# Designs tried in a protein design chat: VHH binders against Uncharacterized protein P37. Part 25

Target 1, 216 residues: Uncharacterized protein P37, of Formosa agariphila (t2kn95)
Amino acid sequence: CDLEPQEKFRFDPEVDPQFTFGSMTTWEWLQTNPNDEFGFMIEAIKQTGLQDMYNSKTETYTFFLMKDPNWTNNGPGFFSREFNLKNTADRDPKEVFEDPAVDLDIVRNYLLYLTLPIYVDQGPDHLKTLDLPYTFETLSEDVNNQIMTIARDWNYVMQINDSPDLPTGNLGKINVPVGYHNYIFSNGNSVAHIFGLNNNGKMARRYKFGEPKMDF
Below, E stands for the ipSAE of ESMFold2; O stands for the ipSAE of OpenDDE; V2 stands for 0.75 times the mean of E and O plus 0.25 times the DockQ between their complexes.

## First folded at step 14 (VHH; framework vhh_lunsekimig_d3)

Design r7 (from q2 with F32Y; at its last look DockQ between E and O 0.01; V2 from the best seeds 0.00; counts 0 for: pae E 13.7 > 2, placed apart)
Fold by ESMFold2, look of step 14:
Structure r7 (fold): chain B 216 residues (1-216), chain A 124 residues (1-124)
Amino acid sequence: as target 1 above (216 residues)
Amino acid sequence: EVQLVESGGGVVQPGGSLRLSCAASGFTFSRYALYWYRQAAGIERELIASIYRGGSTNYVDSVKGRFTISRDNSENTMYLQMNSLRAEDTGLYYCAATYKIKYGSDTITFKDYWGQGTLVTVSS
């Protein structure tokens, strides 16, 4: 089905091109580095050894992908928040991930946190009610960060960890809107969503990664 | 499990009419854009009609004015009323459902569901 040409009606503004990539995997697409915005994501995957997950042609995944500002912003970005490491935007990604301040086990678990072992697109199949957070198990092994919430707002934008039930964190609730939805890979086995930059590159986090199990 | 089941196909004379149905289950029907495709022997499948969540419709020029797409969200069913049928309308007719989202000017990806098709033969 996803390999057949589809005629686009020329004068219907409500019919946009589909983002389907046939047998291409998420890893193969990332390596094209669209708009030169995924250098840190690519290097994070390499440094943590997760290439086979993003390159699967048969496993079902939902991936949330970070653009370079999600990594490098000096405030809400991953390096700043997790490691207090700033001014990374103009550095070689390989050098940044080799910095002694960067704990690669934390990077690996954050990538796993941004991965669901089920297919969740922007449609209502898993997200039936708007403005209602739904919970999903992630692949993260971090004892305090294994569950993601996803809500669709009234514009159908997926909002990650926008829930009143989230535990308190260092900076309160942290939510991340998706900027681009429904990139379909691996013949429909996987779907990817790309975080927006409206939040100045915020990362999705419930607790700081790498901490001991918390008691309530 | 998602299912789309077409019915109403058959053999008709040129100038005749048929009404196709597409019964859907396993997804929130009212939120999906719905389509009819046609495939003649030896030809690639072509989109012929669409009806969107908001109720707007579109047709390819070859069927415009002769075919009418409609949906009944209370019955989870889409229809194609085909009038003034021609021999060139012969083929397998597929219904499809995609999740179409507009978010300002952003481009989005649809997930396609397909039926098995119903045969329409226009023969003198």
Scores: ipSAE 0.000, ipTM 0.189, lowest interface PAE 13.7, mean pLDDT 78
Fold by OpenDDE, look of step 14:
Structure r7 (fold): chain B 216 residues (1-216), chain A 124 residues (1-124)
Amino acid sequence: as target 1 above (216 residues)
Amino acid sequence: EVQLVESGGGVVQPGGSLRLSCAASGFTFSRYALYWYRQAAGIERELIASIYRGGSTNYVDSVKGRFTISRDNSENTMYLQMNSLRAEDTGLYYCAATYKIKYGSDTITFKDYWGQGTLVTVSS
């Protein structure tokens, strides 16, 4: 199914593609978000020492940003899944990350998994074919999280890890729709894709992708 | 500004050795796969060696056993140790940092950075 975007179909994106925030980094944007929905991600970045990456003005990244519900037990929360922590939604982010049960190396790897070392927009220049999963190498050091797939549908909705090549069943693909996305920041033309409130922001721990390399 | 600067090229006799270096700046190449290419006169550029993020390597058959690619992420430098050089190894050697993607059975280069090259001449 080779659907060429903008040639055969007119798309209706949920958000304005290629929206820019002037001279603002992803880190700065996270802190100034009026909805204050990134408290846990901000703290995660601080606790793992990755602030410079999100605040970089020289490197180009694609960041997948996870709102608080993706971290807490208000959904398939990171803390519940990884550390069996409950009621984290009612706790201060700093307090949660300082919990002895929380492994900051795992948190760091999670953030790195959510990061691509390139600019990937949802437009026809990068994702030319609709409903086709493109496979990217992540910054994760975890062999099970070295790969991320991104697909774009007819209305610019992005699907993450929705590849037919991924396992099914109990080890099924961990796919999520990305809500707000294609925001461009000044840090080397980085893009942030924002996970929706009910997104399943799971790491692909159930998959084994082999050696941590990109040799295909 | 992104820069890749090759060095170490020169004139060497057949059977000799050279060590090429590629110094990167303006980006963190530890996050990229790295490659050595070469281009002989009148011939298209050829990929000869690859080193991926995980440290695994790949070589074209013509250089296997003679060339060794390596990387030092702490120094943002890639190397190519070339032993048992032959006349056919003569050419301009380029280093590259690339990011590839896969879709279906196809692979494309999504982003790449290139050096200006260093000349290697193997001659008696």
Scores: ipSAE 0.424, ipTM 0.699, lowest interface PAE 0.6, mean pLDDT 81
ESMFold2 (binder alone), look of step 14: mean pLDDT 82; pTM 0.792

## First folded at step 16 (VHH; framework vhh_lunsekimig_d3)

Design t1 (from q2 with K100Y; at its last look DockQ between E and O 0.01; V2 from the best seeds 0.00; counts 0 for: pae E 15.1 > 2, placed apart)
Fold by OpenDDE, look of step 16:
Structure t1 (fold): chain B 216 residues (1-216), chain A 124 residues (1-124)
Amino acid sequence: as target 1 above (216 residues)
Amino acid sequence: EVQLVESGGGVVQPGGSLRLSCAASGFTFSRFALYWYRQAAGIERELIASIYRGGSTNYVDSVKGRFTISRDNSENTMYLQMNSLRAEDTGLYYCAATYYIKYGSDTITFKDYWGQGTLVTVSS
């Protein structure tokens, strides 16, 4: 199946954003989030030299973010899967990334895959049809990893690569629901979504956009 | 040109030992995960030992305690020390070098290099 990438979108949502951080970049937010759950992602960005990308104020990006457990959990965790590193949850992120078993090129490629060069939020403006995977280009440099599909269901759950009809070559795909959606940064130039743990996406339709007590 | 060349195979009696070598050239050896595979007659090729960039190792149960995988990045060589060999260890042994990334349960292989194999025969 030959899926065509979607056109680039500009920020013009018809709905209120779930979380708005207009004065902050994604990079800045990662460092100051209340739960401090992005230590490994922060270090990954630093170690791979991608800080400027996440700190962009003018470029349009969609970022998919991974909390610390997605990096450190044994089995499904990044370090265990990629490098067979165990018990990383209690270790300092910097020390883990400096482990000789860790290949920073692999980390870099992973982060690039998790980044779209266009603005895509959870709403119907970008994902109009329910349960239909839309194809997007990633920032990956690997030709076999330059496409991601995104769909939303009636519960407003965003599914990544939940399609059996991905183009040939897209074998290494994430197939998980997004847990938290529509973190808007840089005055609407960038949006971030946060992967759930254990593929546990939340039903976003239960919440109103912009509610002050919304969990992230 | 990328090359992986296995050596050290041969005929050995049960209970004996062999040491296999895999000499690599043409790529950045230290950045690759390395593997030993084997293929017995009529059986699919199986992964038996892994050594990652940092030196961490993994083994299948059937060879645990008997086989030891190691690497020398300065010499671009991987080794497999095989002790207490059994008849069921007979097969063609392949070395492989892989550079990959994973997304969830799926993997994209950027580089996948294989040797031609070395034959190990364990017989009385």
Scores: ipSAE 0.007, ipTM 0.221, lowest interface PAE 11.3, mean pLDDT 82
Fold by ESMFold2, look of step 16:
Structure t1 (fold): chain B 216 residues (1-216), chain A 124 residues (1-124)
Amino acid sequence: as target 1 above (216 residues)
Amino acid sequence: EVQLVESGGGVVQPGGSLRLSCAASGFTFSRFALYWYRQAAGIERELIASIYRGGSTNYVDSVKGRFTISRDNSENTMYLQMNSLRAEDTGLYYCAATYYIKYGSDTITFKDYWGQGTLVTVSS
């Protein structure tokens, strides 16, 4: 019980939502393509048929969104090798995803993997203890890859899958942390977080927990 | 609006069978662990069967081999097939849908939806 110890409360910080968009859905917001940074995300959602999920006004979701460099071979890519997204620089995302070498079922399952059916913001309500991974079941339909852990580091940045508590075969640590938190949509029914573009010397990689890293 | 509705309850003789259904609206059924609970008169509800998102199932010992839980995510419906019914199976049967997290060995529930219950009576 959190309240049972009479601890000093000076170490229980709370963060406020940074951005709210009223009744606008995540899908509506993405389609404005803010700063021209979401072309791949928009097209991936279209090509996989997930628009209704991102466009819900009534259902509760947490979305993790990727900017174009998170998708491409010229940045901190998440899908680049698994989906044959080679030579993606300055290409139209529609042309990239229409390539028959791209496995849209994998893209779809990872979009679902990056979606939680519960509202999880950067605050302490679900992530109370810093540097401690909390486990969530995602919307992934891959029975071997349904679990996400979220930990806030000591800078309050969300770290995804930085945990030894992941099932064997589940996606492992995503090396690119969340860069932007608490984008609030659908009158507070949904929240989105956006992966960062930090050049940390590592890239977001699809790899499996308990197995060798992708580059072995 | 979120809603779970049970159906299929009724009166059956010992040794008979019933199939319960639980239909969901207002949320995506596939993202939740699903449960059947049973409440006999005058006692607390007890968990009897569970089915997780990946299809893994669990049963209490008293129903193992007789009851089968299943889900049809395309129809937003869960089922409980009850065979070889006994008088002790009489009770109000509830469906539930739960989203949870795990912290170490502990499980913390974030969202929990319940149906209204359907009555099963095993009588001769």
Scores: ipSAE 0.000, ipTM 0.174, lowest interface PAE 15.1, mean pLDDT 75
ESMFold2 (binder alone), look of step 16: mean pLDDT 82; pTM 0.790

Design t2 (from q2 with K100F; at its last look DockQ between E and O 0.01; V2 from the best seeds 0.00; counts 0 for: pae E 20.9 > 2, SAP .692 > .668, placed apart)
Fold by OpenDDE, look of step 16:
Structure t2 (fold): chain B 216 residues (1-216), chain A 124 residues (1-124)
Amino acid sequence: as target 1 above (216 residues)
Amino acid sequence: EVQLVESGGGVVQPGGSLRLSCAASGFTFSRFALYWYRQAAGIERELIASIYRGGSTNYVDSVKGRFTISRDNSENTMYLQMNSLRAEDTGLYYCAATYFIKYGSDTITFKDYWGQGTLVTVSS
């Protein structure tokens, strides 16, 4: 098997990897973020019991992180899409998650969907071909949300679920750009990317997936 | 002791209907997300339907419009109504329950429970 040595060229994104936190976990970082923009995600993690996953120092994960607007923004926001909850932006995260309309299992599965069990950064080492969506397994227990596609363009913009292979019939094409990339945690064991504010990130509950084109 | 017991399986002709039941005991039923899995001969077990704690449902595409998952928390029972059955629906059907338990503010454990399965055979 002539495994052509993947030319490891040095990742030189237009957008510099923003932060390396060798001694910090994703969970710790979320809590200490000076902008305090992850209140809903923190509460989601707590409510669903996934804290240990985000606080792992030894496991290898890719986390996609959602700022508060991705949770609360009316229309495209998580709560509005999943539970038809409006005007959540001004509410306490704990109160919102305790709302009877909120199904914590759905929240849990969404967080799991936003988690890959492998390390995937923005660079060509993991996303070699430009404008090609690579399919990855997620940790979701939802049958329709067990795969995620990730593509990068020539500017190293990472797009989630921007794949022609994903059905668009019922909900339209559900994809979201990554706004911030390559937050490295736990001595390089985990990497996190932060979703942009264009909230097309939705669970693919209605998608019909074919055979996953997994490229690990 | 936690138990999940499937019932309702059998032999049915194509186009027929079956209703599977999953009786649960030994845990707080309403706190669990519930699932139906099936396993055909020589094929890996697949998730086909989910009903979450809040009552939301999800289906694999192959059973959408034909199968309906439901739950009765008062009876600790989950159901799968299967209509318009096809030969490819043949297999062993399992019910499963998943939940998490919080121990304090920062610790949590996950539990998965499975039944023994009920056989569904769709044959002419």
Scores: ipSAE 0.006, ipTM 0.261, lowest interface PAE 10.2, mean pLDDT 81
Fold by ESMFold2, look of step 16:
Structure t2 (fold): chain B 216 residues (1-216), chain A 124 residues (1-124)
Amino acid sequence: as target 1 above (216 residues)
Amino acid sequence: EVQLVESGGGVVQPGGSLRLSCAASGFTFSRFALYWYRQAAGIERELIASIYRGGSTNYVDSVKGRFTISRDNSENTMYLQMNSLRAEDTGLYYCAATYFIKYGSDTITFKDYWGQGTLVTVSS
């Protein structure tokens, strides 16, 4: 029943196992393309020029990473929702990002939206109370998509943008579960979390990027 | 073989009620977070309700107060009680189950199981 945070040096069974990669950066890890699942994430970072951010050895970041289905799934995937661009799963990622339908400024701001300038692991330090959303400023430059809410559910899964303060209806809660937590890079300067596939590829944002806020 | 099988769909009048069931087999049901999704014709599948291992629930606002998600771990079954049904509730209803696996050679993996769907039609 005690929901107060424990000291970091204590055993805390509610924290998911962590994977520590020493001095390896998130960018170096992504480029190994684990399980052949990050081809579109890698290319998105290259096309938008954000490699130095993901490759930082000194800056503190939290990254949310997308697997290929989060990009390519028809309907809920990033290309379909943002650009009405479908049937991308079997195309070369470079070819897809160079398609005239793709606006790289929107891609860049989406990657920045998925990046926090602070260290937020799945543990209780910033996410103390389960099922309570906490608000974080992202690196996004889109005035309608600058904040992210994060809650841990009772399964200790991070849930993105599951907040009663978000709009309702078809643009209501955009509940995006993290599938894998606590990938620790750059000697502990950065942590990454990987989106789950049960979100049907929906984007982890409150409003469509590059457009005015929807009328509710 | 892992299975999720939805049942209880059918045709109902506006203002009526239905109870959907999702029967599970082939996995440890009590360890999973459980979800109901709805897909109306011509739109994307939408998450409408969730229930976690600890029993907390979430609902999209359009069903909040009308729908109740529950689980019975002894029967390996999740339910969706749907009251005050409206025409816009018509659609194919899917159950889903999610588990974060922490052990083995793939110590952190994502498992996501889906049912086949059950059709709910609200006449009018």
Scores: ipSAE 0.000, ipTM 0.097, lowest interface PAE 20.9, mean pLDDT 75
ESMFold2 (binder alone), look of step 16: mean pLDDT 82; pTM 0.800

Design t3 (from q2 with K100W; at its last look DockQ between E and O 0.01; V2 from the best seeds 0.00; counts 0 for: pae O 14.3 > 2, placed apart)
Fold by ESMFold2, look of step 16:
Structure t3 (fold): chain B 216 residues (1-216), chain A 124 residues (1-124)
Amino acid sequence: as target 1 above (216 residues)
Amino acid sequence: EVQLVESGGGVVQPGGSLRLSCAASGFTFSRFALYWYRQAAGIERELIASIYRGGSTNYVDSVKGRFTISRDNSENTMYLQMNSLRAEDTGLYYCAATYWIKYGSDTITFKDYWGQGTLVTVSS
């Protein structure tokens, strides 16, 4: 028996709205800096040398993208949580990533944590059930932060790391609101989802990156 | 596009050896479990060897001790070394790559990719 190459051109019309960008890669799209909201994401990718991953026309990925407030919020955003580095919103992104408090190996692993090696979207082929989370192994090499759970709620919002099997806190959920998911790139080889701004306090509901292995 | 391409098939005498290769592109090879399947004429294809992300392997009894599966993540390639070949090893050999996930407590297939196959003929 012969197998056809995988075809990911279109999804069924019964899914949430999609944004299709033809042959454009995620990296090419990010560099247009839509609504001036991705300056820190762009610089993080440059500083960590991950451009080829986000720019692949042939590799299959799911990316989770962070807007500038996801990086710069003081209570908590990525810089404040991982490095206790605050008041970054008005600084040049390059200067922030070069700050002595910032460990670029941790930034790189966090970007890998936000990347799945498989295509996952809100289409009828994926995430069909609303009652249990789906557990994925990310590209992260951090021994304490390798898995991500994804669930849809009743309103079709993607809920990231909202599982009783993960550490929890008093901060809000990480979500991908309606209209923030299914950004389709590289002729369907890659899809991106954009984190909401209102719930970024639990972005990885995990141990800090770079810490020794913890018992679960 | 995702592709798996087998090579190294051919005609060998009983007792001979062949080395099959499966070259992968279009996905993160190192994050997938990899498999060799065999299909003899007139029967359903069967799983014969597997290698998981961490390098652990499994074999069906009929090939154990004669076949060795391996992977090279830096070259995105899986191999099957086949020694002490027998006439019953004749068939079409497929490679496959599977991404496993959990749903609740269950481990399920999220995605499978398949090659087109390479023919192995063991004949004197």
Scores: ipSAE 0.305, ipTM 0.717, lowest interface PAE 3.0, mean pLDDT 81
Fold by OpenDDE, look of step 16:
Structure t3 (fold): chain B 216 residues (1-216), chain A 124 residues (1-124)
Amino acid sequence: as target 1 above (216 residues)
Amino acid sequence: EVQLVESGGGVVQPGGSLRLSCAASGFTFSRFALYWYRQAAGIERELIASIYRGGSTNYVDSVKGRFTISRDNSENTMYLQMNSLRAEDTGLYYCAATYWIKYGSDTITFKDYWGQGTLVTVSS
């Protein structure tokens, strides 16, 4: 059995970004998304007054975006986890956020946690070492949620908070892989990544892999 | 830090009046329904007055016409005006703030904040 030892494959990513929206901000893109999958994200931003942050043309941010299911799904969903709200998926986002059970300060801090004050894309320029969690500061006002770790594997899957170095007791910390990577906005000043859903097997990546190079 | 601090309790003669205050901090006061509870010695805590977000009020029968609950959202303070006090009104008075929603006929409380209480003694 000539099982050639599967030698270490090196993938050379293409340099071209997967999604480039140089003429618009993250906020603008959220509103014009053709799938209309960010209703709760949009409303969350409005209710917390963070539109200017997401609409920035000059500041440098990394945004982690959550589609509606990440807000509404039972169990891992934000409303379920934080407020024990049920059946929010079929409700109007505005109505849900106006519910007395929803604490907008918690929502605000959550959005701030999902925001880095620096540019971090999926590529090797920012995450050079494979399978190594890099620690980043968030914009969260909660002292327990001011750190996020990001790692990438050999397949360029970005893992959030897959690290033992996170402070103990972080409530509601994100521990989900990124599903869609490197949405570039504002002429390259900001980048956004979209969280995947649990058990979503298909990941969209910025970098396309070339032919594997074997290190002999 | 969330805080509810009651004040205004004391000793008063039957027929007298007291005004209790509940000062709130650390949360969005205007979003909460507010309540006064009291606990007499050897008796379970009882709800006596409620004021909801919209300003509507509710009272137990034993205090109707004598007690008035009110709120000032600008000051994050709730009040209980107690008139025509009786010996049976003696007890520890608590203020509470709650987040709740209704699902059909069910009410679900998601947040429940309590003060430490203020003592009211009605005695001749």
Scores: ipSAE 0.000, ipTM 0.186, lowest interface PAE 14.3, mean pLDDT 83
ESMFold2 (binder alone), look of step 16: mean pLDDT 81; pTM 0.785

Design t4 (from q2 with R53K; at its last look DockQ between E and O 0.01; V2 from the best seeds 0.00; counts 0 for: pae O 14.5 > 2, placed apart)
Fold by OpenDDE, look of step 16:
Structure t4 (fold): chain B 216 residues (1-216), chain A 124 residues (1-124)
Amino acid sequence: as target 1 above (216 residues)
Amino acid sequence: EVQLVESGGGVVQPGGSLRLSCAASGFTFSRFALYWYRQAAGIERELIASIYKGGSTNYVDSVKGRFTISRDNSENTMYLQMNSLRAEDTGLYYCAATYKIKYGSDTITFKDYWGQGTLVTVSS
């Protein structure tokens, strides 16, 4: 049996879509964050040359944003996971990205993975059925990371890749919850969602870009 | 047996050039990211250049524009072309190979192989 349409139920999202920044882009907002929690993402965007994408005023994107801890946490953090770099939280973002151990192509593809070429908000207009993963195409150039699934629950909590039906090449059921939803930018052309601190923004791919899964 | 053997080191005058080689054996060379490290006297070893499986490269600022890292997977050899050498480039140069592998759904580990180093001395 299928679930009832969302519009028949009480609207109680995790985050009310009041975060509207119609006069600025995602790029601009990242830089003006009062808590300065996106230092590594800002530098990642600069180093990979994706500034124009995040600064778009006309294109329709969905961005998934990673705060600094998602980059720097030892073990699960991006730098630890991708490059085996530890204790990056204490380092300057620019210095870290300029480290010879960091592959900017991998960083670029990760950012592209976290970007959809369509507008997808937390609400029922795009995610109509509860607890149903919808499949979206990403901008990733990695064949193993070209799709993402998004589902929402009763409280509109958005789950990324919470699906058993991810294609071959994905790391099984590796899912992350979105912590903050519906940051609307560029006069409604783009929307951003922010990963929670307890989720690590893991890619679904089974191996690092350009390398094999296992050593056998 | 896994081996990394550096060569090409020597004494050179400031402004000179050297080409280092790292010959690898005993593992699937093409699957690894490769690195050049150096260690000057009394200073901690530092990573100076990287080349990944896809061919992308990265450098520390002090060697950018002067050093070029490259690899030949058919020969299992990595190179470091060093131009415009300076006194501060003096040190023992090491090659390294790193491989990331999956052990579980969320577990990634690395294999690291190191050479014994080749000495580069830049002096007038």
Scores: ipSAE 0.000, ipTM 0.212, lowest interface PAE 14.5, mean pLDDT 82
Fold by ESMFold2, look of step 16:
Structure t4 (fold): chain B 216 residues (1-216), chain A 124 residues (1-124)
Amino acid sequence: as target 1 above (216 residues)
Amino acid sequence: EVQLVESGGGVVQPGGSLRLSCAASGFTFSRFALYWYRQAAGIERELIASIYKGGSTNYVDSVKGRFTISRDNSENTMYLQMNSLRAEDTGLYYCAATYKIKYGSDTITFKDYWGQGTLVTVSS
């Protein structure tokens, strides 16, 4: 056959930067609270007891990180979507996580959903701009929220859960724009990607965490 | 740093037994499929046993009934119990860990990790 796959994409570091932090862990970086944007993420990790995972110096993970609006947006962010808890943006994060509406087992499984047990970045050896998305199993055990699809467009934007084949109940579409991905920690054992701020309103395709699987 | 370290190799008489271990660190061991490969002199490395994250196993016919693969996720260790050893079992034994994903409808290997191997010699 004369038909061959055309080269889809080559890595270009000027438009797909990587940010390296040496031996610093993701947890150590988060606790510096860059631009005062991670107060809810920090508190979520503390309240669920997942600090050791984010602080690992030896284990290989991919983390997806949420800035405060990803948590607090009313239409919807995490609190409004999962718990119908609105107007949280100006509240102290500890007070919000202690609200009786918040189920910490759900928060924990959500953080596990945002974690892959494998190193995935947009460097030359991993994601390619291909015709089809990559489908990963996350660390989540929530029956409706276990998998994540990842694709990359020509503008080096990571597109999370933008697939027509996404299973029912998964977290909906989110973009990770340039400047928000490839944060490399723990001497290259872990990498983090930060959700875009404007994408949370497009999460309409998912079930809440903690709901039973729909049987047909 | 990801490491897979084999141990338990050595010299053994035909009909004897050995237990190989593969100690893993640096990755989420419970989420990987695990494999033993062997390589005899002058031959391509061959898959001989596999154990998946759900615990199901597969073996090549030449070792079926003689070898048993197992995993202990709490100790991040995989084992190969080798019984009724034969001269043709001589070789370098590697452990491997594979993370598989879907790409469209296909299941592909996203990442493999490999050990350095442990030598098993079956001779009288």
Scores: ipSAE 0.403, ipTM 0.775, lowest interface PAE 2.8, mean pLDDT 83
ESMFold2 (binder alone), look of step 16: mean pLDDT 82; pTM 0.796

